# VH-VL binders against Cytochrome c oxidase assembly factor 8 (COA8), part 147

Target 1, 167 residues: Cytochrome c oxidase assembly factor 8 (COA8), of Homo sapiens (Human) (q96il0)
Amino acid sequence: APERGAERRDTAPSGVSRFCPPRKSCHDWIGPPDKYSNLRPVHFYIPENESPLEQKLRKLRQETQEWNQQFWANQNLTFSKEKEEFIHSRLKTKGLGLRTESGQKATLNAEEMADFYKEFLSKNFQKHMYYNRDWYKRNFAITFFMGKVALERIWNKLKQKQKKRSN
Below, E stands for the ipSAE of ESMFold2; O stands for the ipSAE of OpenDDE; V2 stands for 0.75 times the mean of E and O plus 0.25 times the DockQ between their complexes.

## First folded at step 15 (VH-VL)

Design jg73 (from jf9 with heavy chain S31T; framework fv_ebrasodebart; at its last look DockQ between E and O 0.42; V2 from the best seeds 0.00; counts 0 for: pae E 2.3 > 2)
Fold by OpenDDE, look of step 16:
Structure jg73 (fold): chain C 167 residues (1-167), chain A 124 residues (1-124), chain B 108 residues (1-108)
Amino acid sequence: as target 1 above (167 residues)
Amino acid sequence: QIQLVQSGAEVKKPGASVKVSCKASGYTFTTYGISWVRQAPGQGLEWMGWISASEGNTNYAQKLQGRVTMTTDTSTSTAYMELRSLRSDDTAVYYCARDQLYDFHKGYSPFDYWGQGTLVTVSS
Amino acid sequence: QAVLTQPPSVSVSPGQTASITCSGDKLGDKYAYWYQQKPGQSPVLVMYRDSKRPSGIPERFSASNSGNTATLTISGTQAMDEADYYCQAWDSDEDYVVFGGGTKLTVL
């Protein structure tokens, strides 16, 4: 069995904007886009009487969110770094400085950038395929547990109605 | 095999100029640039500048602006670095290094091959 | 001008893991490169673009870049790994190549 080399997940700086929802909120809150991933974090509500199944669902959602945040933070960082090197290299080749005579940042034309984007996507295609696969798996699991929680809630409501009719 | 071969050691007086050569072999010279890096005795590496072998475009370290000139001869696959108005603090080993252009597959990998270095001594 | 800061020296016992750090402003947003220099020799590229290893470099060499710190890691350090190590990055604002001050790795 080929030892899956543990890709040391470069821990993206966990600078998740600690948007703290209001303490009295009984709902999930959506934060502003994270500066690295550009994904909006969800702050999950924790009920006082959280069932074990609800807790499991919340944890799965949290883990999936963290996984998504890390993936996109790393992907965006890699993209930015590679793009910068590309631009720099092309400008050097053209004998152009990083800044125009007007002091503006020198840019490449749309065609050159299109080539970069095409090649970047091509290189990362497999990575994105794995991401998509894992994304579907995680969301399927979440959806499944959402269904279980919904059933549990229905069952609990029915039990409460029966108890009220018997008294 | 890729190789960068530099000129021999130089001894110069203050105020003089030195021109160091770097002959490249084993690759297409015009598809890369050459960077120059110096190292004073017992000190770290200092980037001096870069030249494109194809276009002759240059970028020099600000500290060396006006004193350094980098050139290339494509016919001989040789890069040159001239440093003028030499000072005692210019005493160093000077290195040429191949500076890669961005490759879509490999990315950017600067200084993947180095010359053997050229000692330039500036003494009164 | 961007400055890359390295520890001046790191000591490690044979077979242990050596870690050399390089810190700089916004270094996390840039690619880091690493060079090995043995006494009286030219520098050799050992790591490029944070974590990529050139051909011919042993697998015991690895690198990462997190936050504003790049790290070169040498697992199972050998006597032959004793050298000066330099980090390098490019400053996109000034179009300047910056080297760290270098780290002397001693294998005890």
Scores: ipSAE 0.610, ipTM 0.840, lowest interface PAE 0.9, mean pLDDT 90
Fold by ESMFold2, look of step 16:
Structure jg73 (fold): chain C 167 residues (1-167), chain A 124 residues (1-124), chain B 108 residues (1-108)
Amino acid sequence: as target 1 above (167 residues)
Amino acid sequence: QIQLVQSGAEVKKPGASVKVSCKASGYTFTTYGISWVRQAPGQGLEWMGWISASEGNTNYAQKLQGRVTMTTDTSTSTAYMELRSLRSDDTAVYYCARDQLYDFHKGYSPFDYWGQGTLVTVSS
Amino acid sequence: QAVLTQPPSVSVSPGQTASITCSGDKLGDKYAYWYQQKPGQSPVLVMYRDSKRPSGIPERFSASNSGNTATLTISGTQAMDEADYYCQAWDSDEDYVVFGGGTKLTVL
């Protein structure tokens, strides 16, 4: 799992791609990273004979994906905004300009930036703690319903096997 | 109660200079900066520059570079803005405003308290 | 160099919702701030960091910022809300502070 960067130093190419699975696909698809959350969306397949239990599992997975994307999109934007405000405030306090001699955006040395990172993590600690708790709760629920769907499929195979035996 | 009290209105001729004072009270003067913002009659707000009350470091708007000087006197909790080589289009109300340092919880709210304004009229 | 564009005026009836926009290049990548200025008075901070309200500002004031546009919203608008409203943001290119041109809110 890649470490999520705490910096706005570089933009990696992510593309704006509007992925759309093939019309007749019978499989889930994983699209490119979302520009804002940096998470890869799953495009869920809906079969013609989806059981109520299978539908509940799919909806839970969809809702969890939306929740996760919203959280990280907000956190990434907040981090970027606060980092720029911190840098600008410190440069202003020092009496320095916003640009270096080369025309690049001025920034602070590593020691100054470390203070920002420490305080940002401290400020957001509770929010991330609740996110982690909710993430585990959602994934546990998803695993639970995956088990129930697996059992339902076993029962359907047993029912079909019993029908062949009685025929 | 936090207050910023500015000096009175002034009338100046083109080419002269003006120095506006801003006396702060109700807070620790050296923990904040002071920004100066002007407003020409019937027009919007224009940021002029900033000064650190503790260190005296300044940043001036590019438009005013070379014509403006900002200073502070920590013993009287007073900030000053001097604008030189006055022109008719410098006629405006000049405000001082308290300028917060970055706070990780509140962010940066640069102008939470303002002075009453000082009208500077450039004509003759 | 940064330009924050506001409509010059907005009119609203008492009790209705007023919406004042502020547009700027990549404004949603920055925190936006809002000031109220009544005739003959100094500006007053009414919203900061996109959507936060200082103590003493009525709950009917709210704000948002996304994309290139920040919006100040006043619900249940009252005659006392009649004022000029300015947005403000950090400038990344030249000056540390840029203001919008201002919007005159008329309540009648």
Scores: ipSAE 0.450, ipTM 0.758, lowest interface PAE 2.3, mean pLDDT 84
Fold by ESMFold2-Fast, scan of step 15:
Structure jg73 (fold): chain C 167 residues (1-167), chain A 124 residues (1-124), chain B 108 residues (1-108)
Amino acid sequence: as target 1 above (167 residues)
Amino acid sequence: QIQLVQSGAEVKKPGASVKVSCKASGYTFTTYGISWVRQAPGQGLEWMGWISASEGNTNYAQKLQGRVTMTTDTSTSTAYMELRSLRSDDTAVYYCARDQLYDFHKGYSPFDYWGQGTLVTVSS
Amino acid sequence: QAVLTQPPSVSVSPGQTASITCSGDKLGDKYAYWYQQKPGQSPVLVMYRDSKRPSGIPERFSASNSGNTATLTISGTQAMDEADYYCQAWDSDEDYVVFGGGTKLTVL
């Protein structure tokens, strides 16, 4: 169980992960950080009697999570690609090879890497601003639908109690 | 207008050396590096090495280590590539290409401008 | 792996979409570049950093790079696009630059 399952898709890669929630869980489950986005996915519990409005809320939350995962996976990949280009270009400019004499991967000093990080953040400033705007919009929508679901559940419970009293 | 102009075709015997020139114009020579890329008849592109026009630092392809030397002359905005101990399999068109150093701004990329090529034929 | 693999040839009719692939181990973790070479001419940079187009290159040229495969796509292919196409990436090992073997695009 905690070690690995041979027929599970997420157990083939090296490293132990309990990606899927327990089969009989009645709650949402939080998984380990995604390799690319470095964010923890939430696996949503689906009740047997889910209403259409509850389904819309769940799908909105799932869609928002996927959007967030895709954004950060893409951003982290872009960062990694530009970091490698920067390192290769700087090593080339210095007349140095990609490997040290000991066979280790050649690296730049902390000052040069700090400069790269600062410039990368500056260059991506507008993209991060748009991400924050969309993040707030999505969470507002989720909160709104959570309110609608709560009201629907209260109304349905009241209707059911009234019908039982009428019979 | 940015332009790289190479020296003319050469015919050499096995064991000889060849030195190809590449004259740059239309930009500040020392702000870019020059890469050398060759192409055997009917074959693909093969990177040979790179030289900094400002510092003179070089990086050569491992396959050509010990046989190639790249130099620059800043006063004439010219890069040179010398290949020694020529073999028949060195017969190729030799290109110089402007190699943009990593820039934090968008729009820059290596090998944005190429010379016209220099045919070097190695035959007995 | 430091090798980039391209199909040796691709044929399309005028107006069709041409797709040229470049495969390498974890190529999508690197930036890919594309060059066009017409017979008797020097290579020309047509795409850089996976999907960016230099000034003067027609909008019908596009590209992508993910997983192990980078792809150059030419929509509405014209006779003038007939050429050899080479992909290029940064080598992870000992040489700075590696080129694919090239693909001859024929427009019939």
Scores: ipSAE 0.572, ipTM 0.823, lowest interface PAE 1.6, mean pLDDT 84
ESMFold2 (binder alone), look of step 16: mean pLDDT 89; pTM 0.923

Design jg74 (from jf9 with heavy chain G33Y; framework fv_ebrasodebart)
Fold by ESMFold2-Fast, scan of step 15:
Structure jg74 (fold): chain C 167 residues (1-167), chain A 124 residues (1-124), chain B 108 residues (1-108)
Amino acid sequence: as target 1 above (167 residues)
Amino acid sequence: QIQLVQSGAEVKKPGASVKVSCKASGYTFTSYYISWVRQAPGQGLEWMGWISASEGNTNYAQKLQGRVTMTTDTSTSTAYMELRSLRSDDTAVYYCARDQLYDFHKGYSPFDYWGQGTLVTVSS
Amino acid sequence: QAVLTQPPSVSVSPGQTASITCSGDKLGDKYAYWYQQKPGQSPVLVMYRDSKRPSGIPERFSASNSGNTATLTISGTQAMDEADYYCQAWDSDEDYVVFGGGTKLTVL
């Protein structure tokens, strides 16, 4: 039995990401930005009569999204970890403690942090190049299948219109 | 430590109602759903429904619709499942389980933590 | 109503590979999950999202899911693996959960 109000769902409180799309949504649903990757997740709508081609496209888009989210979540965590290690190392070299008298984290100025950013970018250059290569390969495949699905849908509509006219 | 602790065993007559509790600890209660699953003696697992701890939204298994009600009390981090008009075939161990259908950081989530179970016996 | 079918029992000798199947219409289009239940205990998650293993679960546990069949594989089966195993799937569009009937694994 259908329940109209049951299709609407609110998001979970900040701190635990629960992306629960509306039931029977006829469209893709876009959630709030992920805490770690800062990218918005998409829940893909699955039509009742999904073709094998539409299924391949959807799975490819879902796999690409998961891969992309994992890459950026890991990259952001690595950046944060290495940044803290760099700050700790520089403060130790200067003979300074990790926290100020006020209990706040001790910091480096922008000029000192420029060295870290240069090292991080240089160290991760090849990793980012491989990411870009794979990202473009995945998007090329998605675009190709999107084209195929569009053509299939146009053909099916033309075929349906022809049948309707004969009846 | 994440833990779900359920109320004790119940013995009921046919036609009565039973209300099982599930007290959560070790995590932010309102960030998850709670699913209820039962298991008749010597039988398999049967999903009964879920409830959102934050919103109170529920979704019940079709064959239990009209007999089951799920609620939560956020002040005590406790979920409740009430089953009415009890029949002998409702005799089962009733489990609560932590549920989060989709978490983008983790993807589609399993029932990752389960209560110890509550035996409800329905006999004339 | 969606149905997941498991064999009621599977028997293996210690050290042999156990294979437990779970069949359902277009199951490969959904994520499959596996739970282990020993007598008098609550179910314990052993595999999630088709083939992923939780922390604390031995590497001898593996799983797959394609077409209409999901399979849980236990290599080098040990006496401690003797239990009931349940598969589970989610239909995100219908927001409901279905369990298989369960398989009793006996290690002789």
Scores: ipSAE 0.000, ipTM 0.486, lowest interface PAE 11.3, mean pLDDT 81

Design jg75 (from jf9 with heavy chain G33A; framework fv_ebrasodebart)
Fold by ESMFold2-Fast, scan of step 15:
Structure jg75 (fold): chain C 167 residues (1-167), chain A 124 residues (1-124), chain B 108 residues (1-108)
Amino acid sequence: as target 1 above (167 residues)
Amino acid sequence: QIQLVQSGAEVKKPGASVKVSCKASGYTFTSYAISWVRQAPGQGLEWMGWISASEGNTNYAQKLQGRVTMTTDTSTSTAYMELRSLRSDDTAVYYCARDQLYDFHKGYSPFDYWGQGTLVTVSS
Amino acid sequence: QAVLTQPPSVSVSPGQTASITCSGDKLGDKYAYWYQQKPGQSPVLVMYRDSKRPSGIPERFSASNSGNTATLTISGTQAMDEADYYCQAWDSDEDYVVFGGGTKLTVL
C-alpha cells in the first residue's frame, strides 16, 4: 500500500534510517508510536540459531504485541467517534453550530465532558477489566518463558564449558 | 406502534410558502427530536434541519438558512416545517424523521422512523 | 460541506453478495449509517454506527467503515433487497448531517 503522508525532504543526508538496527548483531528495537493505538511497536531480532524455546517466546511476544495494538487501536477509535458524536449531539441540542463566530470548532465545558468520560468508562468497565486480565495473563506467560530461556542458556553454557574441559 | 403521519400534498406558486405537519404517536414526543429530509423527483436525500421537541432548539442546513423555520406543538405531538420563497427546484417529497438524542447506551441513532412523505410541487 | 460518493448503481444476481461503497475524506473517523428506500416508500434505517443492525434487519446485512470508505454488504442477495441505498455521516464543517448520492441495487 503506498504511503499516505507527504514526504518532507528538507534534509536528505546519506545514512541509515533511525528505525533500522545499527548492525547485524543488534537486539530488539523500538519503533515510533502507531497512529491508531498510540503504542510503540517492538521489532524483534531473530538469531540464526534460535532455539525452539526462544522461537516460542518470540512468537508469544509478537502475538501479544499484535493483540495489544489491535485492542488499543479499536478502543481509541471508538472513544474518538463516540466523543465526537456526543459533542455534536450536545451542540445540536443547544441550538449551536459546529463552528464559533471566529470559525473555530465549538467545544463543550469541562462539566459536560466529565459526564461523557464517566459514562464511557462505566460502559466499557467490563471490557477494560477483561483486557487487564488478559494483559496480565499474557505477560505472566512471557515472563515464565523468559525464565525458561534464561535457564536454557545457563545450562547450555555449563554444558559447553564441561565439554570444553573434557574434550 | 411508533408512527409519524404527515399532511397531504401541496401545490404552490413560486415565491409562496408551504408548511408541512408531522404528527407523532406511540412514543414520548419530547424525548426525541425531529429532522426534515427532502427528496427531489429521481434524486437523493437532502437534510434540511433538526428541531428538539423538548426545547424547540433548531439547526438548519446551511443552504436553507433564512428560508426554513421548524416548530413543534407539544400538546398535539406535532412538528412543523415551513419553507418560504419557494422556487421550482424546491419541488420534492418532504419527510419528517424521528431523530434520537444522544444516548450513552445506543449512541446516536438518527432517523429510525420516517413519515410517509409530503409531495410539494412548485409550479406556475 | 463534506461529500459522500456512492456508485450510482450496482447489479447482482439472486444469491450473490452485493457490495455498496460510500467514500469520503476520513469517513472512518466518523460513524456511518445506511438507509434502504424502495420505490414509493420512505427510507428505512438498515445499519447504524458503522456495523450495527436495527431490530428486524436480516443477518445478511453487514457493514464496515475504515479509512475513507464505508461499505454495506448484503450476502445471499434476494429480490426483496432491490432498492436505493444511502449512506449518511455527520459533517464537521457546517451541517450536522450529510447523505451520499445513493446507489440503486438491481437484482437481476
Scores: ipSAE 0.532, ipTM 0.798, lowest interface PAE 1.8, mean pLDDT 84

Design jg76 (from jf9 with heavy chain G33D; framework fv_ebrasodebart)
Fold by ESMFold2-Fast, scan of step 15:
Structure jg76 (fold): chain C 167 residues (1-167), chain A 124 residues (1-124), chain B 108 residues (1-108)
Amino acid sequence: as target 1 above (167 residues)
Amino acid sequence: QIQLVQSGAEVKKPGASVKVSCKASGYTFTSYDISWVRQAPGQGLEWMGWISASEGNTNYAQKLQGRVTMTTDTSTSTAYMELRSLRSDDTAVYYCARDQLYDFHKGYSPFDYWGQGTLVTVSS
Amino acid sequence: QAVLTQPPSVSVSPGQTASITCSGDKLGDKYAYWYQQKPGQSPVLVMYRDSKRPSGIPERFSASNSGNTATLTISGTQAMDEADYYCQAWDSDEDYVVFGGGTKLTVL
């Protein structure tokens, strides 16, 4: 891609923006919201001298992001499909068409939709609870490796100072 | 056992009307809707409309609006489909099918049980 | 009116995997349903809500739905699976229901 490390702000045709800091500070790029998950993906910068530990952290973060993206893409799609079927079923039961006389999509009132939202949340309660549990596990692991990387970088700086004093 | 039993084959002249029956058994008739689907010889499936067994509300395919009427008789657990102003291209096997109401746990599962079909032949 | 496109025929050898596709604009944003119809018989629901199998339908039947294409997969295809297969989805234009044109599965 023609993308450089200079500070820039780029706006997609849909009005979505992304920002990359100045070259020396540019590490990761945040993309536009995914059309399925509605989450913004992070495109990770790979340093030229990436350590094995730094690579482990980056891959763990990438794997966690992919897991998170898949979960919410599936959840949002399931919600959308079930909502559409619920609306269609209720309109059908009322003897109403899918479009109003003006040609707009027919909808249910807020009271009718409230029951769908409550039941959908209730039905998916355990699924969301397990998601939260896994999310905590993954973030604990990421935080642990971030700590290790930080310690490695501190030790390398101390090692470099000692080397300068010896040479 | 859940079963939908339809009336026998009909031969009609162009311009006539036909009324097909569908008798349900093995479940609570008013807990499900009935859809009608037809199939011309050697052709695919075409949805005609549905009727609520509990409310009597109907919704018909746009193409058949004005020519089709669906009714139910709760006392006999029977659904009916009447098609008027018959044309030769109305020659088809007509099916009734149980149309499951949306359930929050099960979702919508249309056409889980079908009648055996009724052949309606329209010829001069 | 939304249209669902299926190949008119698919041939498979006994024991092999058969794949029947159903294509429609944004079909993956809707639930897809599949019906099996043998000659002279009524249709039978074999898959519902994209990938769910009704009680009594063999485990060798599976399905998926993503993007613009829904797929019915029959693993270890048997002679008894020879039939016409129809996909179905909600019609967002004027009618509530739209069917695919059907696919004749031949087990050779």
Scores: ipSAE 0.489, ipTM 0.773, lowest interface PAE 2.1, mean pLDDT 84

Design jg77 (from jf9 with heavy chain Q100S; framework fv_ebrasodebart)
Fold by ESMFold2-Fast, scan of step 15:
Formats: structure tokens, C-alpha cells, sequence
Structure jg77 (fold): chain C 167 residues (1-167), chain A 124 residues (1-124), chain B 108 residues (1-108)
């Protein structure tokens, strides 16, 4: 049978962090940089009386953020794996071990690393160009819907003002 | 067609040396390296080392340092692996495998083609 | 000291999906490779750089690598897929190459 203390659940493993805004937040909140994408996520406040258009804008922004997070998390991981394999391949080619005689991790000089960075960027140029194109398209769509929401709010304010005036 | 053809089986006494050959064909030999991998009967794969076919630079597994020597002969497109001071636990099938250098456009592709293997038996 | 751990055996029925795991510390931070070895034959590269398939390898082979575990997946497993499977990655310590202990796939 479960004991009084045994009924209490253990805490989740340390190091697993989720972006979560303060419990009583009435506004959008910006979190710390994600460890994989290195981008700061935004958690969106959902008002009780959210209009269909406001919901559409929020979902578009959330979807764009997730797309952006996934792209950079994948890109950063690919970069890290390629960099490691490049370093290991060059050390192997030179007849060197992975550790120095002092036990430290063996490294390549700045010139050889600069060549890697240049070639990696060159190899991924088209991918990054398409990412930028899609990023601008998404932000244009967001801006357009932000404009629609703003007009809706102005219209609703004018309706309220007219109602108050006629009463 | 790309092919790696190894020398025939050998039986050696403890303390002897063995030299296994691996003849490459169907590609530019000097554009790739050759890795050597062994497998004891009923056991898994163990990497022994790598050699550049163009430069002759080698990198050997730490466990085998001082006992193994890898060489190439570019005129015959052949790689060699010599293992000295043989022990009973060196009994294994020895494989050569084509091992690419890192290429910025294609990346790294290790062990895409393998030789048929050479059984080396060490017994008294 | 770097170790890649594989289950010694996996059994599936023909037509079912086989899943072979390879576990190692921070394995998902480096590229994983997979080899197939049938009895009396040389190993054959079946997957490279986590999830890429060489020319000539059936479409039913796929793979992933995340966290501490790389996985080789064979969909619609056939009798001809019966073999030993080895994962491989770069050694973080002394040697450039480390292999998993191997998994015997049996199709019953």
C-alpha cells in the first residue's frame, strides 16, 4: 500500500526546462534562449474574449516560432556534427590522436577552422537563402494580420463610442 | 566496379608476424584512405587503424600502437597491414575497407566498400 | 572507454518492423553509421550520417539519432534482412572509430 510520503511524486529530472510564463501573466512573455536553437521563445497570452482574427494571428505567430526554432535547432546540430567530424578527420589525416600529450582535447588552428566555417556557409548558402525568403514571407503575413487586428479593434472602439453617444 | 581483394588465409605461431594485403580496383586509389578492421570468431568489429593512400600518413588504434604497421604501394593500388608479436587473441578475420577523407561537398563516408576478409589463425 | 551498447538480439516476424538501438553518451551530438553483416560475408554499409541511405540499400531501411540513442529501423522486414547489425561512431577519447557490440536480427 502507498505510504503517506510515498504517495508524493518525485520531481522530474533536473535539467529538463520548459519555457513557461509567470502564472498570472496578462501579456506576452519572452523566455531565455533555447539551448538548441539559441533563440528566445515567446509565450503568447490568450485573452478570454479572443476574437477569431486574434486567434488566427496568435496561431500564425506560434507556428512561425516553432518553424524557426526547428530550423535553427537542426542547423546548429548539423553544424556541430560536421565541425566535430571535420576536426576528427583532419587529426586522423595528420596521424594525430584526439587528445594532446597533456590529456587535453586536440584542436585545429584558427586558419583551418576559418576554412571550415567559410566552406560550411558556402555549402549551405542556398538553404539559408530559402530560409530567409520564407522568414520574410512569414513576417509579412504576420504584419498583415496585425494590421487587420488593429483595424478590428479600432472598429470595435468606434462601435462602442457610437453606442455610448446614442444612449 | 569498385573492389577490394585481400590475400589468403594464414596460420601463424605465437610471437610471429603476419602481413595482409588489400588490392584496390575500380577507383582512384590515392583519393581515398584504407581502414583496417578485425573480427574475432563470433565477436564484434574492432577498428585497427587508417592509412592515407596518397600521403602514407597513418593513425593506429591505441591498443595496437607499436605492434601494427600500415603501408601502401600506389604503383599496384595495394594496402598492407602488418601485425607483429602475434598472440592467440589476435585470431580474427582481418578486413580492409575504403575510408574517405572529409570533403566539404560530400562529407565523410567511412567504410563504404570492404574486402572479403583474411582469416589469421594464431596457434601453437 | 567509449562504449556503444546494442541489444545482443532482436526477433521479428516477416513483414513487421524491426528496431535496433545503439546507445552511447551524447551519441546524438555526433554522426552514427550502420553496417549489415551476413554469415560468412563482409560488412556492408547500410546507413551513414545518422539517416542517409547509400545507393543500392532498400527503401525499407531508415535510421535516426537523438540524445543518447541511435536507431536503425527496418520496415516490412524480410528473411533476407536476417544478419548482424553494427552501429559505429567517432570515439571521443583515444581511437577515431568505435563500433557497437552488434545485434543479431532474426526473422521468424
Amino acid sequence: as target 1 above (167 residues)
Amino acid sequence: QIQLVQSGAEVKKPGASVKVSCKASGYTFTSYGISWVRQAPGQGLEWMGWISASEGNTNYAQKLQGRVTMTTDTSTSTAYMELRSLRSDDTAVYYCARDSLYDFHKGYSPFDYWGQGTLVTVSS
Amino acid sequence: QAVLTQPPSVSVSPGQTASITCSGDKLGDKYAYWYQQKPGQSPVLVMYRDSKRPSGIPERFSASNSGNTATLTISGTQAMDEADYYCQAWDSDEDYVVFGGGTKLTVL
Scores: ipSAE 0.461, ipTM 0.759, lowest interface PAE 2.2, mean pLDDT 84

Design jg78 (from jf9 with heavy chain Q100R; framework fv_ebrasodebart)
Fold by ESMFold2-Fast, scan of step 15:
Structure jg78 (fold): chain C 167 residues (1-167), chain A 124 residues (1-124), chain B 108 residues (1-108)
Amino acid sequence: as target 1 above (167 residues)
Amino acid sequence: QIQLVQSGAEVKKPGASVKVSCKASGYTFTSYGISWVRQAPGQGLEWMGWISASEGNTNYAQKLQGRVTMTTDTSTSTAYMELRSLRSDDTAVYYCARDRLYDFHKGYSPFDYWGQGTLVTVSS
Amino acid sequence: QAVLTQPPSVSVSPGQTASITCSGDKLGDKYAYWYQQKPGQSPVLVMYRDSKRPSGIPERFSASNSGNTATLTISGTQAMDEADYYCQAWDSDEDYVVFGGGTKLTVL
């Protein structure tokens, strides 16, 4: 809670000089893909006169990005770990080592890998359904606030145009 | 009741061979594998190898390759581990452990049940 | 060969939280497993696939695995939890099974 006080108060006239270093205007920046999520992070530009509504939209987008990054990083790690356990277990069951006689990593045939992918998707079906539902809800919320921000900007432009034309 | 019962303690001279048994009960023997893990006095666990009870396929730890042989007898639900050319540093408690094969619903769990252990002492 | 490093000993008072770490290169890219061994007894599986608990293991046991470090956590530690604890993982390049060196947990 911000501090509240009397507005009408006499203060001594103190003309202090302030130095503000020049700033460069920047746009949103897109980073390299995360190793585990395979998603590119977006670093959002924050304008100096960001409205409360614009701040709320930006925070919602940042929170959604973080949620999405965490979900896919966890999902991809789980997939990778289960895939390695499956491959190692099958190779061990066949009496094969982790590497061929030529020193290359041992592999499974396409049929066994297809079975793994099918079962992994089946086992994770409910989890993926909940993800898709939440992803849809989050995108709907973002679109809704984008509409509000757009309306705010239109009203501000109209207000400024009227101000300029009426002196 | 799932149980793995191992053979009794043995004392061997350097250069001899030892064969430890592990009798399984309470589950379908051929649906699982058996891993062997040893533990020298006051030291940690060391994996030695694995055998499929159904296929008889084996995988041995690289350090023990050429000195160890694992076998099974499905008629008695028993796994065996033979270690040759014994050295004093082979003195250890030898464990068998049930090694669950990969299951799509449960995944892999390598050591869910263990035998009681067999002390093998190698001394001159 | 891949090496899993554990502290040789950890001491806690009864009722306190014990944390036992297991460190290895890219360990968080693999599933980690935990075993409890009491003096004169066989090891017992207490945690599997990073954070899953077998039937019969108390809820006060939990675990995590991220980056290079897996951690076994025992909340409200009891005297009966005194034991050696071993982590285990797959070695994707050499052997199928690698154990940590073990940690002796002392309560009191």
Scores: ipSAE 0.520, ipTM 0.801, lowest interface PAE 2.1, mean pLDDT 84

